# VHH binders against o26223: the designs that were tried, part 55

Target 1, 191 residues: o26223
Amino acid sequence: MKLLWTSQHIKVTVHIDGKVSKMDVLEAIKTRRSIRKYQDREVPEELIDKILDAAMCGPSAVDERPWHFIVVRNREMLEKIPEVHPYGAMVKDAPVAIIVCCDSSLEKIPGFWVQDCSIASQNILLAAHSLGLGAVWTGVYPLEDRVEGIRRLFSIPEHVIPFSVIPLGYPAENPGTRDLFDPDRIHLEKW

## First folded at step 21 (VHH)

Design XD4
Fold by OpenDDE, fold request of step 23:
Formats: C-alpha cells, structure tokens, sequence
Structure XD4 (fold): chain B 191 residues (1-191), chain A 124 residues (1-124)
C-alpha cells in the first residue's frame, strides 16, 4: 500500500493584513529556499528587528555571542557589494542586506566563531522566511578577497571579520520546495 | 553630477490640476526611490509622496492622499506628480528628491539630492 503522501501545498496565505501567520519551525526549515529576486518593496524595520532578534537567539561556544550585524539599506552601498562579492549580484536588487560579522575580541575559544556566525546566519534565513521574506546566504568568509572587500567597503575594523552578506526582501520568485532527505546519509550506530 | 530639475508648476484655481515633472540625470535613476517634498511660504519642508525604484509602491502624505499621484518613467529618467483637486493649502515650492535608502523616508535627512523646485500656486 503506497501511502500517497499528498504534498498538501501549505499555501502560506500571506494575509495582507499585518497578521504574520505563525509558521511552524519545521515548516520554515523544510520550505525555506534561497531567494535571489525581490520586489521593489521596502522591508519594515519591525521585521528586521524580529530577524535580528532571531539571529541572536542561536547558541554560541561558551556563550561568546561574537556576532555583529550591519543593516544596509543605502542603495549606493547595496550596489557596491557585488563589486567585491562576485556571487552577490542579487544584493543590489534587495531593499536591505544584513552583513553578519564576528568581533574576534569577543571570541573565548578560537575557531568556534564560524559556527556561531553560521547559526546566526541560518536563523536570519529562517526568520526571514517565516515572516514572508526571501533571503539568500552569500558567503564572505573564508574567502580573503571577499572579506577584505566587504571590510573596506563598510570600514569594518581589523578585529571584526565579515562572515556573510544576506540580502532580504519580499520574494519575486517561487523556486518551489525540495526534498533533501537522503537516507543514505544516515548510519545506525556505525558507519 | 546628480541633477534634478522640476517643471510644470504654475498658477491654478482651486479644484484645478497640475502635472509636475522632474528630470533626473547623473545617476542610475531606476535604482533609487524618489520623492516629492514641498515647502509652503513660512513653513518647513513637508514630505508629499514617494515611489519605489520600479514604481510598484507609492506612498502619500495624508494631506494629498486621493488627490495626488506619483509616477515615474525609468526609461525617460523622469519623476511625475499628478495633482488633482488642488487646494490653496497646496501652494508651495515642490521639490524632487533622491532617496539614500530603499524605503519610505522617515526624515528629511534621507535625501541626498534635491532639485531647485517648481512653484505651485493655488489661488482664486
């Protein structure tokens, strides 16, 4: 008996009226996609605040919380990001970008900041998606040219390391969902 | 060099209509939000209307809502303000302004370039 998993397309009815339908965390994780096309619509500050709040809720090594966030709405700066980030072309089309950075002076144990900032970045993506926004993680670290490019562009101090650039906006594309479950990647008790 | 040049102002009677234009040059016009701001005699600058860079989203001050329409032609690098049902209180110099940020302006500091303005006078 082949259980026909009817993929009920949970129509995330983005009710136009300000009630952000609460997306379940598993739904957010499973349905999140990288969004690279955006509407010419501003992102309200309230949504950015919620996203940043979520970004700061992730765990960090020994609770070091090394992350900083640069919120960029300046159009000229958004237009310049692709000049130093070859895979950041979509940033110029976003109404806002968040640059996730690490303050190395806050690092308590060397090396874990990458994990910490990754968690923060992922939380940004999930939060954005849950709020009806699209986003994409564009990697900066560990590529030296990108790190230095973003550093110079935003006058980031030497002890602060730009980690990711995340453009956000209301999505102008719907890439659909993917099933990424792979049972071959699961090993029981031993390899 | 960024240039904004307003035109289309004039004298009209109450209830009349005007169409303002702002010719933009020296920057990628289609990439920026644009606004109209006005200044009445003896008053400060008042935000009137804003439009997103693609023209999809428009915003209006309550004082002009339902009467004014902001539009843009990105091919012509021109911003427009259609003003209907004009009132005496609409008398002002109208300025075209370029946004710094990709949002509805919160303050006057969010504009980096202004036109010279065009005079609109509504009088019987």
Amino acid sequence: as target 1 above (191 residues)
Amino acid sequence: QVQLQESGGGLVQPGGSLRLSCAASGFKFSRYWMSWVRQAPGEGREWVSSISWKGTYTYYADSVKGRFTIARDNVKNTLYLLMDSLKSDDTAVYYCAKHIYTQKPKTQDEFDYWGQGTQVTVSS
Scores: ipSAE 0.887, ipTM 0.945, lowest interface PAE 0.4, mean pLDDT 93
Fold by OpenDDE, fold request of step 23:
Formats: structure tokens, sequence, C-alpha cells
Structure XD4 (fold): chain B 191 residues (1-191), chain A 124 residues (1-124)
């Protein structure tokens, strides 16, 4: 019995008429891919607002919510990010990037800010995807050179730690979906 | 140094056509959105049209929509404005402007460089 893997080409019908088809949360999670190629199309502010709203809805340790966001549309700045982030080459081709930062002064329990900012970053990716945008998580922390590079570039205070750079835009690629389920990574009751 | 130089302006009769050009230098032209902005005598600056960095997306003011066409040649580092069906109200100095941001301009402060402008006069 040849299981015909019908590659359901989820035609993300980008309806031109601005109505972003709503996808459910599981669909968003399962179909999200890192997108590194973008159209020369602006991202409306409304979409960025929705994404940022989603970014702030994640849980945080003892509700510390240490995250800050820098929204970058300045073309010159976008072009400079790859100079301090060697894996951020795609940022220069995006119409917008969000830099997720942690304000250490808001941290209540040491070390949990990484989890908090990770959740915020993931929510950005999922929200972007659900809105018909492509995005990719480019890690900044904990690599010191990247942290300091981004800090200097954006004049980020010492108590604020840049965590990730997330370029966003309308996708100019379709990498398809992946099945990442691995039953060997599941242990019952004990290792 | 960034330079923008407009040309192609002149005197034309109502209903006539003109083609404006803006020669760009001193920056990576193909990486930036560009706009045309005009200023009529005694009036403020009015946004006319914008084009994305690859030229795929264009935007027009309602006053010029259907009559004007913005285009660009990224190989020649040149921005164009094709103006058809010109009206007396189109009389202005036309400026080429470089965008700061990768978006349609919301305000005039979103431009960091301007040309010297070219005069367009529509008169019978």
Amino acid sequence: as target 1 above (191 residues)
Amino acid sequence: QVQLQESGGGLVQPGGSLRLSCAASGFKFSRYWMSWVRQAPGEGREWVSSISWKGTYTYYADSVKGRFTIARDNVKNTLYLLMDSLKSDDTAVYYCAKHIYTQKPKTQDEFDYWGQGTQVTVSS
C-alpha cells in the first residue's frame, strides 16, 4: 500500500484584497517556515502592530515581561545589520525587522529572560506567518560579538540586551512544509 | 555624496505630456524607494508618486492617478515620471526624493535627500 503522500500544497492564497486568511494555531505552528527572501513590498503598520501585540501575549517568568522591541524600517540600518550579524544577510532585503531585546532591570528571576524573549520571538514568527508574512529568527544572544554589534548599531543601553533580529516581509519563496515529528524523542515515564 | 538631479521639465499646453528624469548618484539607488514631490507657487509640498526599490509597487496621489506613471531604471540609476494629460494645476517644481524607510511615505520627513527640482509649467 503505497501511501501517496499527497503533498497538499497549502496554496497560501495571498488574497490581494488585504484579507489575511485566518489560520488556526496548530496550522500556524506546523506550516511555519523560516523565510529569507522577500518581495519589494512594504509591510503595513497594522500588521506590525498585530505582530507586536502577539509578541507581548506570551508568558514570562513571574510575569516579568522583560521584552522590548525595536522596529526597523530604515533602509540604511537594515543594510548595516548584516555587518554585525554574519547570519543576518537576509535582513538587508526585508522591508522591516524587529529586534527583540531584554531590559535586565525588569528581570525578577535571573536567567529566565532568555525564555521570555524566546517566547516573544516565536510569537512574532507565528503571528507573521498567520498574517501571510515570512520571517526568520536570527539569533543575537548569546553571541557576544552579535550582541555588542547590534547594541552599538542601535545605541542600545547597557542594561538592555539584544536577543534576536527578525526580518519580516511578504515571502518571495515557498520552502514548503516539513514533518518534524520524531517519536524517538518521546519517552514514556522514564528515559 | 548623494546627488539627485531632475530634468525634463518645461512649458507645455494643457493636455500635453512631459517626461521627467532624476539621475541618482552617491548611494545604492536600487536599494531605496523613491518619490516625486511637487511644489506649486505659494503652496506647500505635495507628494505625487512613489515606487518600490525593485519597481514592482507604485503609488500615486489621487490628483495624478491615471495620468502620471512613475518608473525606474536601476541599471541607469534613474527615476522617471511620465506625465500625461497635463493640467494647469500640475504647474509646479517637481522634486525627486530618496526614501529613508522601505515604505510609502507618510510624511515629508521620510525623505533624506532631494533634488534641486525641475520646473513644469502647464499653460495655454
Scores: ipSAE 0.887, ipTM 0.944, lowest interface PAE 0.4, mean pLDDT 93
Fold by OpenDDE, second read of step 22:
Structure XD4 (fold): chain B 191 residues (1-191), chain A 124 residues (1-124)
Amino acid sequence: as target 1 above (191 residues)
Amino acid sequence: QVQLQESGGGLVQPGGSLRLSCAASGFKFSRYWMSWVRQAPGEGREWVSSISWKGTYTYYADSVKGRFTIARDNVKNTLYLLMDSLKSDDTAVYYCAKHIYTQKPKTQDEFDYWGQGTQVTVSS
């Protein structure tokens, strides 16, 4: 990226395409952080496709795969999401968001869809991170106001439940890594 | 109401320079990608350049790379196109266009608002 200035102090930046970073799965898991600040850089469709592919690779109860994904690049819609999702303020600053939904008609066993969609959501976060993107899981379900807000905003059918909103973009922050290992949470053979 | 108004067009000799401006109103200008699109007589609309909402990333058609510079002033709600080394083939009506999506446009359908255009004529 090269910054140029005109005689009238108009900021001009020339974008130079870079390589996508890659990391192994353990590194992705250990180094992933919630990213809430994004560059004004588009996310290529190819990366979104890879992320969605990863999202669909997670296990689900009896292989029910109840998930649906809404990919949102519409700026107006991204700007509206925080209006119905108070903790989704960063969504309006992302170039893209994925809304993870459950189609209840695909459930084979009731209730496991939460786990299924959680796995899908986590895979989105990990995949994004491994591809050099930042993302954050903003919970929609089980808060009724958020569920209904997202439903109305995106005209989601009644049998489909919005679960999470995940903004994605190239990171504009580096929160660092954390060591979250806690041996006190590990019990051997019994509690 | 969204309004886009281009200005700065005119008659210029080959090798000359022009600066186009697009005054935007009726929406949060700083939140949207913007583009320049041109249309020569008897031809279809041609994408010229795009700029990200913060102005950090810029894109150009091959035909104008190295000659044109897109810029924006989000305080003034204004989009610019600096055109250097103009050629006869650059003769067209130039439009500013608002993006629907936060990306480089793939098609002309990714714009929801257009200006009226400003005429640029490059002739000896």
Scores: ipSAE 0.885, ipTM 0.941, lowest interface PAE 0.4, mean pLDDT 93
Fold by ESMFold2, look of step 21:
Structure XD4 (fold): chain B 191 residues (1-191), chain A 124 residues (1-124)
Amino acid sequence: as target 1 above (191 residues)
Amino acid sequence: QVQLQESGGGLVQPGGSLRLSCAASGFKFSRYWMSWVRQAPGEGREWVSSISWKGTYTYYADSVKGRFTIARDNVKNTLYLLMDSLKSDDTAVYYCAKHIYTQKPKTQDEFDYWGQGTQVTVSS
């Protein structure tokens, strides 16, 4: 890397282990837990790229793909999210957050954008987990005060709807796994 | 409001040591990554070292690895650079810089505040 004579740009050395492990999809689904405590470790841009690629692989109604993502690494902005999102307190402690939004101008069938953005949000959680990161989905939509607060904070236009805020980072906690299978929720042939 | 004040520079012989300090005020110091950046005579600014907001992760330019140590004291709101085995090409003004983002810097625009700098001169 050229550290001198650049046009007022600072060249930096990136330290990434580069190791990626494949995780079985059923294992990822069963072992993912909401993580609300994070290390002060940088989350490399390439991992965020992989996570957002995974987010965009989700199915959508009529292939409308209405999602947009705001990646927040600005410390001051991360500190401000809890001021408009009461249950987003852990966001200030994360190195990065992803805001999942719907661009209503991309809707092809009314109302299915909620399912579309939910799928993208869950894919973010699973992809983060598979990469050794921890994340949690904090709900914005359908709570009007949260929607407007996040919209105002990030200058989100009126036709774009913030759906969720997902802080993520290398985990600083391990809640363990849960056994949530309940056969009484399974109905054969009819309710 | 935000203030960064470097100190600890001076004249030193090759192979010598110095400890730079940067006193920070006017912001929540313990919430931000911090860096040292230097500017040698006739050169552009060169990133030297960065430290994460809790101090757990440290990063160094290849030119200083193994010789310099960045540290922070979040109680005293002070950033440090311990410089050992100093060479003539370490001669520069050293700046303390506050990060905007939670990552290593890629450009000077990723710092919103800089100190006035402290001169380090390694005499032969």
Scores: ipSAE 0.562, ipTM 0.844, lowest interface PAE 2.2, mean pLDDT 90
Fold by ESMFold2, fold request of step 23:
Structure XD4 (fold): chain B 191 residues (1-191), chain A 124 residues (1-124)
Amino acid sequence: as target 1 above (191 residues)
Amino acid sequence: QVQLQESGGGLVQPGGSLRLSCAASGFKFSRYWMSWVRQAPGEGREWVSSISWKGTYTYYADSVKGRFTIARDNVKNTLYLLMDSLKSDDTAVYYCAKHIYTQKPKTQDEFDYWGQGTQVTVSS
């Protein structure tokens, strides 16, 4: 007899709390891969809190900390991001995205906000990886059409610059680890 | 316009079973989490069960865990609730609800559309 539709469990997947494993920092850096396919699993708020805490631990030029973050869980908004960000197509398939922004009124050194927001963005990727999540940095700045599109979509004021959109979720792919060390890129004492 | 229409309610004896359906239209059903929420006579609305947009993850209130099963058919745009081992306490109007967010709901404000409801009555 074939499997009959049971009265208790039809499309049941056991939901278990993710257990945060301690990962050596060098291991996290070396094994992190861009993840563009995600499970439809909820990402708990406490994991997002940990990721954003890590993002804000990054150094910044003269400690200016110009970053702001928009956490997007609204499905309709996630579906709209690819309309203004063509390389962000996977965002609509993610359970959550983080938009990293610069508030230019917090700049103390003009122009270093790009480095500051890049540090915050990379910390988001590493923290997500260490928590068993996958993420990818999709570039917004410096492409003016993407900057304006994201600003319009999320009602971001003119003095705030959207820098990156980072979709994240439990990974549904495993691209494997790569060894990218290239000693020819290392120059001793001079070029 | 978004439409959610429940069906399959009725009168059953304790220990009986029912299958509720919710036909969805006017939105991309397969992109949204969906829930069942019930309201017993004289009470507020109680969350019953939720299912993720692909159907991979399901969640249940403690009061129904092990007895109810939520499922979805993203081809037919239909949400289901299989109710087994029914008790008098399960008597309620059952609503199908569309999530705004990609998460288990914390309040009923996290649903933007509701069905009209279907009555389930469990009597000894």
Scores: ipSAE 0.638, ipTM 0.868, lowest interface PAE 1.8, mean pLDDT 90
Fold by OpenDDE, fold request of step 23:
Structure XD4 (fold): chain B 191 residues (1-191), chain A 124 residues (1-124)
Amino acid sequence: as target 1 above (191 residues)
Amino acid sequence: QVQLQESGGGLVQPGGSLRLSCAASGFKFSRYWMSWVRQAPGEGREWVSSISWKGTYTYYADSVKGRFTIARDNVKNTLYLLMDSLKSDDTAVYYCAKHIYTQKPKTQDEFDYWGQGTQVTVSS
């Protein structure tokens, strides 16, 4: 009996009216896309606060919570980010960017901070999407040129490592949904 | 060097209309939010209106809502304020101001450059 998974196209009706219809977590995960075009609309501080709250709710190794966040709304600074981040061109067009950083002094077990900051970054993307915003993860770590560029630009101390730059805004594009499920990547009990 | 130059002010009767202009130079005008701020004699600076960098979103103080219209021409690097149904209380020096941040201003500290201002006098 082949269980035909009927892909119920959950029409995410983004009600344009100010009521952020809360999507469930699976919907947020499955419908999230990288958004690189934004409206010239400001992002309310309340939404950023919710996103940052979500960013801090992820697990971390032995509860080390090494993450810090720089919220950037300064247009001049947003315009400078692409100069040190070759794939960050969209940042200059975003109304806000969040830079996720690790404070190495908070690390309890070496090396797990990458996982911790990754979880925080992903939660930012999901939270943004659930709130009707678009975002994209632009990687900084582990590329030394990008790490140093962002560090210099934002005067980040040496013990703090910039990990990702995440521009956010109201979407000005709709890239559609992708089906990324691959059964060939699933192994039962053994390889 | 960043320059903002206001024009279009003058003497007008109550109920009259004026159009203010602000010519911008020395920066990428089309990339920044812009605002009008006014200062009446003996009073502090009052925020009047703001416009997003593409001009899609506009904001107004309650005192001018429905009477004033902010607009911009990014090709001409010019900010405008259309003032209709002018009142005596609208008498002030009007300044154009450049935003630091990509948002409606919360405080006067969110502006990094100001024009010299243009005088608007509403009197019978």
Scores: ipSAE 0.893, ipTM 0.948, lowest interface PAE 0.4, mean pLDDT 93

Design XD4
Fold by ESMFold2, fold request of step 23:
Formats: C-alpha cells, sequence, structure tokens
Structure XD4 (fold): chain B 191 residues (1-191), chain A 124 residues (1-124)
C-alpha cells in the first residue's frame, strides 16, 4: 500500500542570502495590494499547492468547509473568462487563475457559505502575497449572470456555486501601500 | 483556423547553422507559449525548446542548451529556432507547436496544434 512519494525534508525555497523568505502576518495583511498586471513567468505547481493549502486552513461555519477550487492554466479558458465576467478583464493576462466555489451539498448551516468562501479567498490573496505573487479577487457571486456564465464555461454542476475568480502571477506592477486605519469606524461598548 | 507553417530546414554540414521559422495565423499568437519539438527517424517526438507568450522566458532541452536559441516576433506572428553547432543527432523533422497551458510542457498532449514540420539533416 505505497504511493511513490517519500517523506522529504521540509523543502524550503532559498533566496535572498540563503534564508527562507518569511513575512510577518500583520505585514502581509497591510502590504497586500490588488495586482492586475502579471509577468509571463510560469507559476510553479508547488506554489499553487501551498496557496490552496492555506485557503483550506480558513475557519468555516460549523467546520463545514464547503469550498472547492478550480485551477485554470488553459490559455483559451483564461481568454474566455472576461466574455462572461466583465470585472475579470485582467484574468486573460494572468498565467493562472483560481475559481473558488461552494459545494452546497457540504453546507451544514444554510447561508454561511458566502462567509466561508470569502475567508478561503482572502487566504489565497495573503498566501500568494507571502510567496512573492500578486493576485486580485474578482467577485462572481451574487451576480446571477456572472455565476451562470462561469458555471457554463467550466462545466460546474448546479449544486456548486462559483464564488470568485482570482487571477495571480508574479507581479508586473507595484501600487504601494495604503494607510486605511480609520478610528471613527471603532465603537466602544455600543454604536 | 489555426495554422503553423515551418520553414528554413535543409541539409547542413556538422558544425553548421540554420534558422527555422514558423509563421502563425488564425489565433492570437502573442497570447500563447510556443515550442519547438523534433522527431528523429524511428523515434518519438522530443521536446526541444519553449518560450513564454511575451518571450521573456525561454527553456531548452539539455541536448541543445548553448547551441539553440528560441525567439519570437509577436508583431510578425513568427516563432524562430536559431540552431548553431549542429550535430548528426540533431537530424530530425522540427515541429512548431502551440501550447494549451501557460507553463512548460510535461507531455505532447499539452499542445493543441502542430505545424507540418521542416526537415533538418546534418550530414556530410
Amino acid sequence: as target 1 above (191 residues)
Amino acid sequence: QVQLQESGGGLVQPGGSLRLSCAASGFKFSRYWMSWVRQAPGEGREWVSSISWKGTYTYYADSVKGRFTIARDNVKNTLYLLMDSLKSDDTAVYYCAKHIYTQKPKTQDEFDYWGQGTQVTVSS
């Protein structure tokens, strides 16, 4: 009962002075920007695996974990996404996209899957950023025309709901960091 | 209708040079990775070289590294293979191939269109 893949030493991508590249979580959250321009550089499968592993670490309502992911590297399909998803125009310029979906048969509490898939989507963005990639979340749900267009394009069954399309790649832009902290949004004890 | 048309093959002496061209039409050439693949007599197809859709990244089989150069002209929709220091075991039909995916190929199933091929013969 063996699969060929052996236990390996933890593989570490070594760059920058022989150190593992590591970003503090608060720094990652504060510095992540939506990236819509990408290099024509291949994104290795290993990095996509790490990103999806991170996506699946998100909390979910009653631990229902309703998420499924479609990894798209087919150039023809990447070119077609903007035809059914106009706010995803940059997807055609990316080397890869991830479609975050809800499998409604996995719901344990109705209606919380949107929060669940939002958490997975944000984890994808943060993990990509920590690995030196850029990404942007483009919303599909709740727009019915986009949901149906993406469902048709990728042969997604009726009980599975495409939630977001996240193009990603090595960034070809650097929009800089924003200061968005607003104390007026903080209410102590009551509104 | 996708078309890939190779040219530039021929008979050349060992140590010689050739430039292969592949004229592309019927698709947005600048959006796709492209490859050269060769087939020697009595053998399977062997990947030779790949180039990313903007041309920024190029990849070569170990057997041709340092001798072959892949290039593309996205204005003229043309793929090139500059072959230098040719050897007898470079004798093959050379195919231009269009990638399905945005990555280095793992198998020949990752190409959806092929040219008709151009013969390169290295002999004296």
Scores: ipSAE 0.633, ipTM 0.863, lowest interface PAE 1.8, mean pLDDT 90

Design XD6
Fold by OpenDDE, look of step 21:
Structure XD6 (fold): chain B 191 residues (1-191), chain A 124 residues (1-124)
Amino acid sequence: as target 1 above (191 residues)
Amino acid sequence: QVQLQESGGGLVQPGGSLRLSCAASGFKFSRYWMSWVRQAPGEGREWVSSISWKGTYTYYADSVKGRFTIARDNVKNTLYLLMDSLKSDDTAVYYCAKHIYTSKPKTGDEFDYWGQGTQVTVSS
């Protein structure tokens, strides 16, 4: 059992056997950070399965569930993602990336797929964090150059829209936690 | 062009030691997992060991665990296999293999390039 001390004295217990203590949902939300540095450690398939399971548990408009997921472990492909995604430099250093896509043929109400895929993407981040992994949301949609770049790279059909690229791995950084609560953003009854 | 060239094989007595090397070229060696795979006469290919792209994580088949050590030098683009306490059953052609994926092998199809192999013979 290695105790990683975070700068805020958050004890993250990382089990060597890959067992991670579960954190509650509020803890996961509050302590999650974007992680852009990863260990050269394989992410077990079981963890990816759990993450994808979580990704599919989010609500969607009229239960349309338009999301698809490409799991990328091919090193060459991971290396190529930054070529079409300028802010995806960390992807090449991750052991795995999940590309969240929308199948437009599954969309029941126009436009809500962005919300649906956002929910799925956020669930991926939270699930990853709760499992002791680090991840970062790199936006693809709605930037046309990124959308087309990822589409071409992964031979994604025209009716499917790549939405986000999420590299994942065991963290090689600890950025600490932030308090982002802003009472000035809360309005009671009216603006 | 990707090239993998194994060396260091030979004839050794049981209990002996060998060090295999694999010189890699034609790709960013430090970015890929690497493995040793062996094939004994009349047998299929058997995974022996794997190492992560930075060398931090190593994996071994049960048959060689505790006896073999995989290592890499990313500056020299070289993969190593230190073989101690060799047994007759270790007799095989040993191949260096480049990973496609950022993971340890499961099915044996995770390699896209192989060396020509180096013969290791353990005999009295």
Scores: ipSAE 0.852, ipTM 0.926, lowest interface PAE 0.5, mean pLDDT 92

Design XD7
Fold by OpenDDE, look of step 21:
Structure XD7 (fold): chain B 191 residues (1-191), chain A 124 residues (1-124)
Amino acid sequence: as target 1 above (191 residues)
Amino acid sequence: QVQLQESGGGLVQPGGSLRLSCAASGFTFSRYWMSWVRQAPGEGREWVSSISWKGTYTYYADSVKGRFTIARDNVKNTLYLLMDSLKSDDTAVYYCAKHIYTQKPKTKDEFDYWGQGTQVTVSS
């Protein structure tokens, strides 16, 4: 029985009007795209708060919650991020960026902080998308030059490790959705 | 060095109009929010209007809403304030201010540079 997946074009009607349409979790996951172009529109603090709340709701190893967040709206600082992050060019065009960091002093089990901060970063992306914002994950860790660059730029203590820079804003592009389902990546019971 | 220079102020009668200009230099003007702030004699500084770095979004104080229009020319590095239906209460020194942050200002501390100001006097 060939399950004909009818590509129902879910018209993501981005209601421009301030009513944050509640997006279900599967829709958010499936329709999320990296957004690298932004409107010159401020992101309300209330939305950032919601995003950060979501970021802190992820699981962590032994509930260590090692994450810290730097919210950057300073234009000069946003402009400087690409200088130390070669793939962060879009950051200068964003109205806000979140830097996800790990406080190593909070780590209970060594090494799991990468997973913890990844979960937090992904939750930021999903939350942003569900709120009608666009975002992109720009990796900092584990590249030492980027880690040190961001550290110096934001005067981050040595025991705190910058993990990701996530610019976000109201999107000025619509890259569409992709179907990334690959049944060849699914193994039943054994490889 | 960042420089902001206001011009266009003057004496006008109630109901009159003025156009203020602010010439900006020493920074990438098109990347920053800009604001007009005014100070009346014996009063504190009052936020008047703000504009996003591309000029797409504008904000106004309730006291000037519907009468004033903020605009910018990013090619000329110039900020404008069109003031219509001027009232005596609009008498103040008007300052151009550069934003630190990519948002509507919440406090007076969100500006890092100011012009010298231009005097606007509305009197019969």
Scores: ipSAE 0.882, ipTM 0.941, lowest interface PAE 0.4, mean pLDDT 93

